# Miniprotein binders against q9h3h3: the designs that were tried, part 83

Target 1, 235 residues: q9h3h3
Amino acid sequence: EDGFTAEHLAAEAMAADMDPWLVFDARTTPATELDAWLAKYPPSQVTRYGDPGSPNSEPVGWIAVYGQGYSPNSGDVQGLQAAWEALQTSGRPITPGTLRQLAITHHVLSGKWLMHLAPGFKLDHAWAGIARAVVEGQLQVAKVSPRAKEGGRQVICVYTDDFTDRLGVLEADSAIRAAGIKCLLTYKPDVYTYLGIYRANRWHLCPTLYESRFQLGGSARGSRVLDRANNVELT
Short names: E, the ipSAE of ESMFold2; O, the ipSAE of OpenDDE; V2, 0.75 times the mean of E and O plus 0.25 times the DockQ between their complexes.

## First folded at step 7 (miniprotein)

Design M40 (at its last look DockQ between E and O 0.69; V2 from the best seeds 0.63)
Fold by OpenDDE base, look of step 8:
Structure M40 (fold): chain B 235 residues (1-235), chain A 100 residues (1-100)
Amino acid sequence: as target 1 above (235 residues)
Amino acid sequence: SLKDELRELLEEIVELAEEALEAIKEGNLDEAKELIRRAIEIAERIIEELDDEEIKKRAELALYLLKMALRVIEAGDPKKAELILRWVIKLVRLLIEELK
């Protein structure tokens, strides 16, 4: 992927973040209304730009569910970006450790498990499972991308508060698996997103820290989690 | 050439977006809105003249972001508009390079 493609994807992501969201907030909405909301806004039918016949007439950036314990904390993203620019200008080596330190310094510690699914029943079912887990308090917050005009895979993001907390990351994986999700999961810190670090970046950084594979009959967690940076299994 | 003309128009969008950023910083939101409106008009014209679908798609995103910046300013969030405009500038500069 050329630099232009990376910037384009980053800009699309920014646009989606700034467009209106369809949100179920468990802090203000009774859990009993979740099923009706899921039926009204199935991710496979909600369109990014509000296509005719879709549940939404206006653009939707994300569909999200907020749990009872959800508290937005974005940290110092502006400071992070400034520090990143300075680092690039310095010519100093950029490593995963460097990014970790930047994240800690600027309190940008959120991360997310990612799953990519084709539009359809499987996606909607997976989302329903995740949404329920959020409302029930097993997960804090999740979002799913709406259907793109061109089709393609949609992404479900399940957030954790701290990508440096391995236990918290693993607990979220377990909760996702308990919700019935069996697909491949990858974990990406938000700092990587904010800094525009995608696959095939010029620094040769892996944009994902962890990989989770579903395992039948294995550990109590039902998954095998790999630390990609160290190539070590954590479970 | 048409390609040269398109590059010039794209450069004008960059200039307008940069001026809009300065206007926002100065608190002149009305001027910023006007500059963005002009950039939108130019972007729409450019899109009509682009034959390459990939380049056109990228230009459409730039246009979408310009429109978003305008809405955000109108909604009373000039800081978000600045962020959007920076991305517009970045995207449009990349388009200029592709049209070289």
Scores: ipSAE 0.619, ipTM 0.888, lowest interface PAE 0.8, mean pLDDT 91
Fold by ESMFold2, look of step 8:
Structure M40 (fold): chain B 235 residues (1-235), chain A 100 residues (1-100)
Amino acid sequence: as target 1 above (235 residues)
Amino acid sequence: SLKDELRELLEEIVELAEEALEAIKEGNLDEAKELIRRAIEIAERIIEELDDEEIKKRAELALYLLKMALRVIEAGDPKKAELILRWVIKLVRLLIEELK
């Protein structure tokens, strides 16, 4: 059954990417319209498939906010995937360093901070704070999943453009905390997503590069960040 | 016999999806759309006639993907429809295996 569950979730993810998104694009929409948009489309009420009584009548795959500096650039994903296939058949070892080098070589450098929250006020409040941070320029791009029929946790993804830029990734963490977010955050480079590498993979790779935990008092940034790849605390 | 009837309907969905996939590869998009519509009809029958929540949930995803494939072909992107149909076939085959 676990095999079917994994395939089921992968198919749902593919469908969400291909379905329409609800997007607030600061590059073309005045910032003064953000609060009305947030009130119209709270993520705990926007339904994945357009259920009766929801604000959307059609399917929604993702709810997203693009900042003024958003510049979509996925890099050479086809070349990355081809090089990955060649590497697997070469007999050379697969390590976190080889994944990092593949990502650099093919310019597939984006990554994301992830947080999981139950539907309700906390989720909607967290999303509103993140969305405002994006429009104000402290963050670049974020998205949140709509409410599923069965309920369950929803995910907010906050993107950065270069996972090798440690300072930039930590600045995004700080901006998320400044928006009032106190839950656990995990950071995953997009290279792992494009190559289909998940937690229990056969190469024993850890797709989570950083882990951020909110820390009361003592620290100037308000979070404790662990580098999972090198087992080093960065705070 | 109830499981046997369900497996037969699921096998028909797989056959129709496989034929639709081949039709797309051949450039026969009208044929592919008709095959997908027939698969949709069968999936809708399964969903309406069954009360097993696990089976209905899995059938509902397959139905959604079949409708998405149809919309994507109509939008002029049959390559995306090929990907979607391969997912439908994979998911339905897994369900058939669970019913043996």
Scores: ipSAE 0.597, ipTM 0.858, lowest interface PAE 1.3, mean pLDDT 88
Fold by ESMFold2-Fast, scan of step 7:
Structure M40 (fold): chain B 235 residues (1-235), chain A 100 residues (1-100)
Amino acid sequence: as target 1 above (235 residues)
Amino acid sequence: SLKDELRELLEEIVELAEEALEAIKEGNLDEAKELIRRAIEIAERIIEELDDEEIKKRAELALYLLKMALRVIEAGDPKKAELILRWVIKLVRLLIEELK
């Protein structure tokens, strides 16, 4: 991606975060209402900018499910951005280790497993499985993008509260697999998103910390997880 | 020329957005809203004149963000508007760069 494409994608992501979300909040809504909510708002049919012919007439940035224990904590993003600017100006090496240290210092610890699926039955089925796992307590929180005006793949994001907690990241992978998900998963810390570390970034950093591929045999929930930063297989 | 006129209008949007940022920092929210409304009017005129779908898509995002900045100020969150306006300035400057 060139510099302009990266800026455009970042601006679209910011707009989606600020636009209204369709939320099933298990902290205040009975779990028995989830199936009806999923049927009303299948992500393949919910449109990003609204359409009278879709489930929504108004813009929707994200479709999300909050678990009973969900407590949002984005950390000190402003302090993180200031420290990032100082780091770039200093001429010091920009490495995964220095980014990790900035994230810890500013308490920007959340991260997410990502899966990209084409609009249709498989996307809606995968989202339903993830949403049920969140409401049942196996996952903390998840969101899925609405259908873009231009079309293309949609993304399901499954969050963990601390990307430095390897066991927690792997536990989330296991829960995703237990929900019946078999597609490729990649894990990205939110600090990379806030700092604009996407594919083809200026610093040549891999934005993906972990990669999970479905594996048959050995375990009912089997997957192969690769630590992309250290190039080490974890499972 | 048409391209020169379009670039001048885009530059006016940048100036209005920068002035709106300053107005917000000074607590002049009514002034900031008027500046943003002026930028919206210009952006809408520009989009009407654009035939290139890729450039039009980028201009439409900038317009969307200007309208969002206005809404969040009206909702009582001028700090969010500052962030949005900084994105508008960045995106519009990139558009100016693409127009010869």
Scores: ipSAE 0.602, ipTM 0.873, lowest interface PAE 1.4, mean pLDDT 87
ESMFold2 (binder alone), look of step 8: mean pLDDT 87; pTM 0.875

Design M41
Fold by ESMFold2-Fast, scan of step 7:
Structure M41 (fold): chain B 235 residues (1-235), chain A 100 residues (1-100)
Amino acid sequence: as target 1 above (235 residues)
Amino acid sequence: SLKDELRELLEEIVELAEEALEAIKEGNLDEAKELIRRAIEIAERIIEELDDEEIKKRAELALYLLKMALRAIERGDPKKAELILRWVIKLVRLLIEELK
């Protein structure tokens, strides 16, 4: 049952990817227009399927901000899927290492820091901070889900180009913290999403590669980052 | 029975989606679109006849994804359509298992 629920949620995410996005693209839009755009499209008020009473009458899959240097690269997702089917048929062990190699071979390298927040001021404030960090060049690209149901949490996704580049992943975490974010963050490679690997999977793989917790008190600053797959403290 | 007919219709959606994947791999995008349109017609028929809200919601998602796969081909992105169709096959197969 958990497996089916995970697949259903993943399919809904694919549907969101296909629906229209509300995008602030810093490659073509002056940074001075960001504050007005954020005020027009607060994620707590933008509805997934459209509503005359919201900022949008038509469906919106995602609200996104593209940085000035952002260059999307989805890799060879088709080749990844074919190789995954071959791997399952071969009887070869399915491990984090084999998935990493498939991702590298097919250039499906992107990943994202995820934060889940309830609809409201704190979500909108967190998104505004992330959006400004993207436009200022500290982060490459980010998106936030529209509101799909009352009381349900929304997700902010902050992307990095290469989940195998630990320094890049940690640099993104630092930039998120510098933007004022204090909630729990988890990092997931997009390869897991494309292969349908979620929390409860038959291969016992942890889809969360990193976990970041804001550190309270002491002389240390910033966040504590854990490599979930290897159980290693990175910061 | 209605339950047996429903299982047969869901299996037909899986078969059409699998054939559409083969058509895309062969570069026959017009054939792939026709197969997807047939799957859409079956999914729409299922949704109109269903009283079970949970099954209906799952069928609605499959229909939504089939329409997206068709649009992806129309927009010149058959690789995205392949990914979406694999999701349709997974979801529909899970639904067939629940109907055992």
Scores: ipSAE 0.340, ipTM 0.698, lowest interface PAE 1.9, mean pLDDT 86

Design M42
Fold by ESMFold2-Fast, scan of step 7:
Structure M42 (fold): chain B 235 residues (1-235), chain A 100 residues (1-100)
Amino acid sequence: as target 1 above (235 residues)
Amino acid sequence: SLKDELRELLEEIVELAEEALEAIKEGNLDEAKELIRRAIEIAERIIEELDDEEIKKRAELALYLLKMALRAIEEGDPKKAELILRWVIKLVRLLIEELK
């Protein structure tokens, strides 16, 4: 986000992760209850720090939907961080390939498709579509940020289990498009987030691996997916 | 003068947060809570006096994290408080550097 340092963005993300989440958990809740839950907690109205005029009086870090098959697996984040410190101390070049290898070694493999939308009807409608896809089993898990105190765009994150599994990443993109989403999507591995690597980092690494643009009347997938690092179209 | 006073207050927050980390490490949770409460009081005073909206936003995040750390200790999770306080120290040090 423009105007904030990488450290500030990382601290905001940490605070959101640590604050309470509003969760629809399809592993324990009937799918028939989803529409009522979505009506109760539209992301454009849920406030980050709580407000008597909003659906929440207490802070909310994220609004999330867990699919029936969702199994949380962060991998060995502590081992990843220790290996990262050792890599920096070693003087060995820090490249996308070395980070990928650290992520594989420590099983920190999850990643996410990101979409940024202004608060309002289009955000709420997009989130409802994603949430239904998760509950129906086409996606595994997703979350959306609450409305920030200072305003600005909100983010929907749609997770995949393994950023190195290109087919899985592309299948998630296809499911997002099938849910009616037409905006720009970017894909980021969580390893970059855990190591505090954001835009404009000192190692000149691009944390975004893929970009998806909606394609009218062309692809069976409904989108064009670009490998950002290699500048190669995958679909 | 005013810039030097603000810098001294921010440095005091860093010192209090560092002392709170040491108190947590030693198992002295009551002392840690008291140190965090002092840091919160200073942060609140700074925010009331700030006219720069961008600096105010950074200070407000640090204040929020201090309150989160205090709550974590109160809820029986001092390791969570330790992680949060390390972020407070990092953010406030960055803010001090920007004021040079």
Scores: ipSAE 0.535, ipTM 0.852, lowest interface PAE 1.7, mean pLDDT 87

Design M43
Fold by ESMFold2-Fast, scan of step 7:
Structure M43 (fold): chain B 235 residues (1-235), chain A 100 residues (1-100)
Amino acid sequence: as target 1 above (235 residues)
Amino acid sequence: SLKDELRELLEEIVELAEEALEAIKEGNLDEAKELIRRAIEIAERIIEELDDEEIKKRAELALYLLKMALRAIEAGDPKKAELLLRWVIKLVRLLIEELK
């Protein structure tokens, strides 16, 4: 329905990952510098391919904030990709369970809560809230896409280290809500991103594992979380 | 027809990218860079002649990945260039299929 192939979206994501990132690293930078950094690089103004009129003249793939305790662990992505090609050739069914097994075997366990917002004040405000939560230690790491040439919606990604750790995924959702975020959130394991599982995938897999909706009445955890694969409400 | 000419040029990009991939595997990085530069020139010409915004957007991504592959080799990372070239081949083959 989006008019793009899953392969095109995967290639765009790969290119963004490979281009330079603008990073606030709380492991080496004092937290007191965050507000100035956020003012210098509002995601609604940072351009994907560079523009003399924007904060960046050169391409930027992502704008990221690393928490003080952040330790990158992407697992064995090369081994995952080789095993994926072998799986497709083998004729074995491609299911959420099979992909989960592949991810565990190759230690590709990270995942992320996604929120999509139009360029503007609401995006910049949401990103500032998430960035502060990361620097304060309530979240581990987050990134936001720069503004696309065509002006479409931008995405904020809030990472957890293990998508199989349901409690950890739910704790991240709670921290996002505590940061003032009220929009729809969806959770995607990085294994799906690496293997090109998007809305229009050829295996008809649901591209996200969880969906989070803000609670208007404000009870307990601030949101309702649905397990999309099993159609079970968790909160 | 214009459609047939575009397909032929896209097929040439695939062939150049495949040859560049083989050159990298053999350690012939100067040859790989030259093949990628030729593919970039063809892609730039194609993009100037495209009217369909959706097709143009996909072709622009392929061009961007070709330029990234060239920079990766220049930066001493031929394995990154291999990954990028495989994506170029995949995306351009999908464009060729859409034009059938």
Scores: ipSAE 0.542, ipTM 0.857, lowest interface PAE 1.6, mean pLDDT 87

Design M44 (at its last look DockQ between E and O 0.76; V2 from the best seeds 0.65)
Fold by OpenDDE base, look of step 8:
Structure M44 (fold): chain B 235 residues (1-235), chain A 100 residues (1-100)
Amino acid sequence: as target 1 above (235 residues)
Amino acid sequence: SLKDELRELLEEIVELAEEALEAIKEGNLDEAKELIRRAIEIAERIIEELDDEEIKKRAELALYLLKMALRAIEAGDPKKAELVLRWVIKLVRLLIEELK
């Protein structure tokens, strides 16, 4: 992937973030309505641009579920971006440590476990499990991408408040596994998203900090979590 | 050449988007909307002339973002429009490089 592809993906992500979201907010909506909402807006059928015959007639950037304890905190994203531009201009080395420090300085600490699934029953079922876990307070917030016009995999994002809090990251992994998710998970800080750090970036940075693999009969957590930066197992 | 003409039109979109950004900063939202509308018209024409599907897809995203910027101004969110326009400029400049 060339630099243009990376920028294009970043722009698509921005567009999706800015388009309308389909949201179930457990703070204002009774949990008993979740099943009906899930049935109305299955992620495999909700289309990015509101295609004819889809549950949505208008563009949808994301489908999201907010837990009762959810509080949006985006930090200083503008300051982060300015600092990032200055850093690039300085010619100073850019490392994972640099990004971590930028994130801390600007209070952009959110991160997410990511799972990629093909459209269909497995995706919708996985999403339902995650959504329930959010509404039940096991997770704070999650979102899933709508179906693309060209098809392809959809992504479920499960957020944590602080990517530097290893325990919090691991707890979210455990909750995802408890919700019945068995696929590969990768953890990405939001700072990496905001700065356009994707795979094959010019700085050769790994865009994911952790990987979680499902494990039968192993740890009480039901997964093996790898710190990719240090190549160390955390579980 | 057609390629040269397309690059010139893309440059015009960049200029219009930059002018729209300045108009927003100055509080001239009507001018900004007009500039964006002109950019949309140009983008639509460019898309019709693009044969490469990948380049066309990228141009379509730029068009989509231009429309988003316009809607943002109309919705009373000029800051959102500014952010979107910066991305338009970035994407269109990349398209120009691809058409060299």
Scores: ipSAE 0.602, ipTM 0.883, lowest interface PAE 0.8, mean pLDDT 91
Fold by ESMFold2, look of step 8:
Structure M44 (fold): chain B 235 residues (1-235), chain A 100 residues (1-100)
Amino acid sequence: as target 1 above (235 residues)
Amino acid sequence: SLKDELRELLEEIVELAEEALEAIKEGNLDEAKELIRRAIEIAERIIEELDDEEIKKRAELALYLLKMALRAIEAGDPKKAELVLRWVIKLVRLLIEELK
């Protein structure tokens, strides 16, 4: 039963990645155009499949903002996937450590802070703050899911280039908080996404490495970051 | 029985998708498109007749992927279609196993 859920989620993710994206690319587009673009494509109104009345008439997999310093580098994803298949037949134990080593070997090091919000003004406001932070250079790359037919929460992903670099991951958390984001954040390395490893997976792996909680009067970053695997505060 | 009929329709989708995948590998893209269109027709019939929302969701995803594969061939990207068809086969086989 859980195996069917994991495969379904992986297929949905693959489909979204392969559909068209709505992109504001700061490398080629003046920053002064951002507010008009945000008003045209609020994530609470952009629909996954182009529903009637939507700003989009065609399917949209993701809405994304690329910063001036965005340098795309997905690494050796095909090699990673092949090695993953070989590992499963090898009898070697599958642990977070083995996933980390696969990611390093194949240079698939990116990861992302995630926030889940219901459709509405709170989601659109949070996305606008993140998008401005990306265009202004405090963050490098972010995306947000469009609204699904069934409704439900949408996700904003804020990327970092190396999940093994804890300082860089924590710096991104601070930039997110500086953009006015106060909700719960969770961090997931992209290796789990590329291998189709979601929460309901048969290896009982937890793809979430860290949680970040905002607190008034907290640290200089305005958040507490916990290692989810060991429940140890990092900040 | 209704459950037996559903399994037969799902098996037919798998067979058509497997044949389409082989046709793509052989460069027979017109044949692949024809097989995919037939699989789409069967998936649409399943969705129309089902009351089980969980099974319906899975059939709807399979239908979307079949359409994506067809569009990929039409756009001149048969490698994308191959990837998508492998996912269709995997998902539908899992559904067939669940119904045993």
Scores: ipSAE 0.625, ipTM 0.879, lowest interface PAE 1.1, mean pLDDT 88
Fold by ESMFold2-Fast, scan of step 7:
Structure M44 (fold): chain B 235 residues (1-235), chain A 100 residues (1-100)
Amino acid sequence: as target 1 above (235 residues)
Amino acid sequence: SLKDELRELLEEIVELAEEALEAIKEGNLDEAKELIRRAIEIAERIIEELDDEEIKKRAELALYLLKMALRAIEAGDPKKAELVLRWVIKLVRLLIEELK
């Protein structure tokens, strides 16, 4: 309640998705150009709304790397939103199962592993590791938020095609860990993002489906993954 | 009062955005752009009158989205403009409720 509502945060996220992105597209750009691109656009220095003193003079919504096999499929987001409004008006219970069913019906299946880091060298280093994993084919797609005007942590999003495919979700986690990432990761299906399911939502839903914690020398995969909604250990 | 005047101006933005949505649905993109430009002018005037930093931030986001909707029509993406305008209407209605 500090003056930013969930609706305001959702609108800012929507605006970022709709503003121009800085993209390294491995489908059309040689991998040898990645290091120069990363040096030109470190996420700690790229500004959300543009600044002549930063790498960008114009607004940037996201900094992204597309893998060689990337084929975007966002599903029917408009149909999802219409169905969501109807569900809210119906008075029927809103549960993880109901949201999963809406996502499947409207083919909004993508999801992402999230990591939050403070602006600085550690963020830029983590992003470089993720970007190289995408270009080398261990991950499919990733993006990182630019630096906000008011400061705060930035987010790296590592995408998978289908949040209902647990093996695919777990394979992405393993690839993130292999890239040297040790911080807490949480997995959020894009359906939750489109519908504004964030912390302290009015339906008391957990805003993420999975969490991954680094284990030093623990498992063969380097991490422990928990299904947060069902409180079940997957590894 | 200034607060009552501010609410009336915000309500006018909602009405203009709703008319712009209808114009888009009818394929009248030139009318939609003109309605959005009028909403932008009102939003800019409102921001000049605001001393409350929190309300000003919300109004600034609505203005940013109105300009985004205008650019979307100019870029040949009226469906993007329609989605953005629905967000403008939602945010401005929330701001009106906060002022009550």
Scores: ipSAE 0.582, ipTM 0.874, lowest interface PAE 1.3, mean pLDDT 87
ESMFold2 (binder alone), look of step 8: mean pLDDT 87; pTM 0.881

Design M45
Fold by ESMFold2-Fast, scan of step 7:
Structure M45 (fold): chain B 235 residues (1-235), chain A 100 residues (1-100)
Amino acid sequence: as target 1 above (235 residues)
Amino acid sequence: SLKDELRELLEEIVELAEEALEAIKEGNLDEAKELIRRAIEIAERIIEELDDEEIKKRAELALYLLKMALRAIEAGDPKKAELMLRWVIKLVRLLIEELK
């Protein structure tokens, strides 16, 4: 059963990636236009498949903000996928360490902090805070899912360039917390996404590499970050 | 039975999507669009006539991808249409296997 669920989720993700995106690009758009853009496209009101009554009449896959210094680098995804197929047929152990090494070898290093929020004011407010941090240069790039037909939680993704760079991952967490975000954050390397690792029951892998919990007075940044792979507290 | 009829309709969607892929490879984009429109019609019928929410959810995704394939051809991107059609074939085949 999980096999079909994984393919279905992968197809939905692929469709969202290939549908049009609503983008505020700080590399080409004045920062003074951000507040009007956020008011026009609150994620709780933007619909995934379009609706004449919503801000969008046509489908929207993602709502995104690109920072002034944003420079995308996906690495060698094709080489990664070929090496993954070879690994699966080789009989070698499939572990977090082996996947980390494949990601490094093929330069597929990006990752993201994820937060899941119900549609409404809190989601829109959280997204506005993240978007401002991106435009101000505290974060590199972020996106948020539009509202699904049946409702459910929406996801905000805040990207970092290198999941093996703990300092960079922690700096992103700190910037998210400084923006007023208090919910649970989980960090997933994009290598897991490219390899379709949604099924912990097959490989027994946890796709979450880091976890951040808001802790009032617990740290200077207001959060505790755990390395889930090594089960060690970083902050 | 209703289950046997559903399986036959799903098999027809797979066949139409496979024929549409071949039409694209041959440069017959108008033929590909007609085949995709036929597959859309079948998927819409499945969604309207069945009250199984799980089957409807899966058929709705296949329908959406078929509509994306059609729009991609109309926008001059047949390679995107091929990708959408391959996903339709994969998802519909998985649904057919669950119905056996």
Scores: ipSAE 0.441, ipTM 0.818, lowest interface PAE 2.2, mean pLDDT 86

Design M46
Fold by ESMFold2-Fast, scan of step 7:
Structure M46 (fold): chain B 235 residues (1-235), chain A 100 residues (1-100)
Amino acid sequence: as target 1 above (235 residues)
Amino acid sequence: SLKDELRELLEEIVELAEEALEAIKEGNLDEAKELIRRAIEIAERIIEELDDEEIKKRAELALYLLKMALRAIEAGDPKKAELILRFVIKLVRLLIEELK
């Protein structure tokens, strides 16, 4: 992506993060209320900027479900960004390993499985499955984008606490698959998001660490997970 | 030309946003709010006169962010406004370059 597109995407992401969120918080709300909440706020109908015909009259940045054990820890994002500027100025190589070390040093460890789906029944059904898995304790936290003014695909993000914990990342993938999700999933550490690592970045880094594809046939169930950086199958 | 006039108005938005950032750093929140309101007025007038959908879309995002920065100061979070204004400056500067 060119510089203009990257800055525009970053600005839109910041605005979504700062706008109000519709949240089902399982830490304070009984699980029995989830189905009614999901019916009230299907992501295919919730609009980004509000609409008289939608469930929301005001802007919504994200629709989220927090699990019972959810404890947010964003780490030291400011320290990460300062170190990133210093690294770029130093002329030292920028690699997946270097970014991983930067993330560890500044405790910016969270990451997310991403799935992109068109607005409609399949998106709403997928989100309902993910939300139930979060409330039941199989996943920690998830969010889904509202419908954009221009349309297009929406994204479901399923977070894990530590992208360096490979088993935890794989466990989240398994829980997503158990929820009935069959589409392509990609895993992105939040450090890449904070530092603006997207598809056409100047450092030629793969914008995601892992890729998960649903697997069918024989006695095999679940998914095939690839480590994109090392081109190695993890499952 | 029309493009030169548009670029001049966008440059004024950048100048107002930069002045608002300095006002925030100095603790002069009333001045920062007035500077942001002036930038909003200019952005609204630009959008009203635009017929190019891509330029209009980018200008609309900048306007949305300016209004968000104003609300952040009014809600007692000038640090949030500071971050938002930096994005406004970057976005508007890129839009100015697109017009060359």
Scores: ipSAE 0.560, ipTM 0.861, lowest interface PAE 1.6, mean pLDDT 87

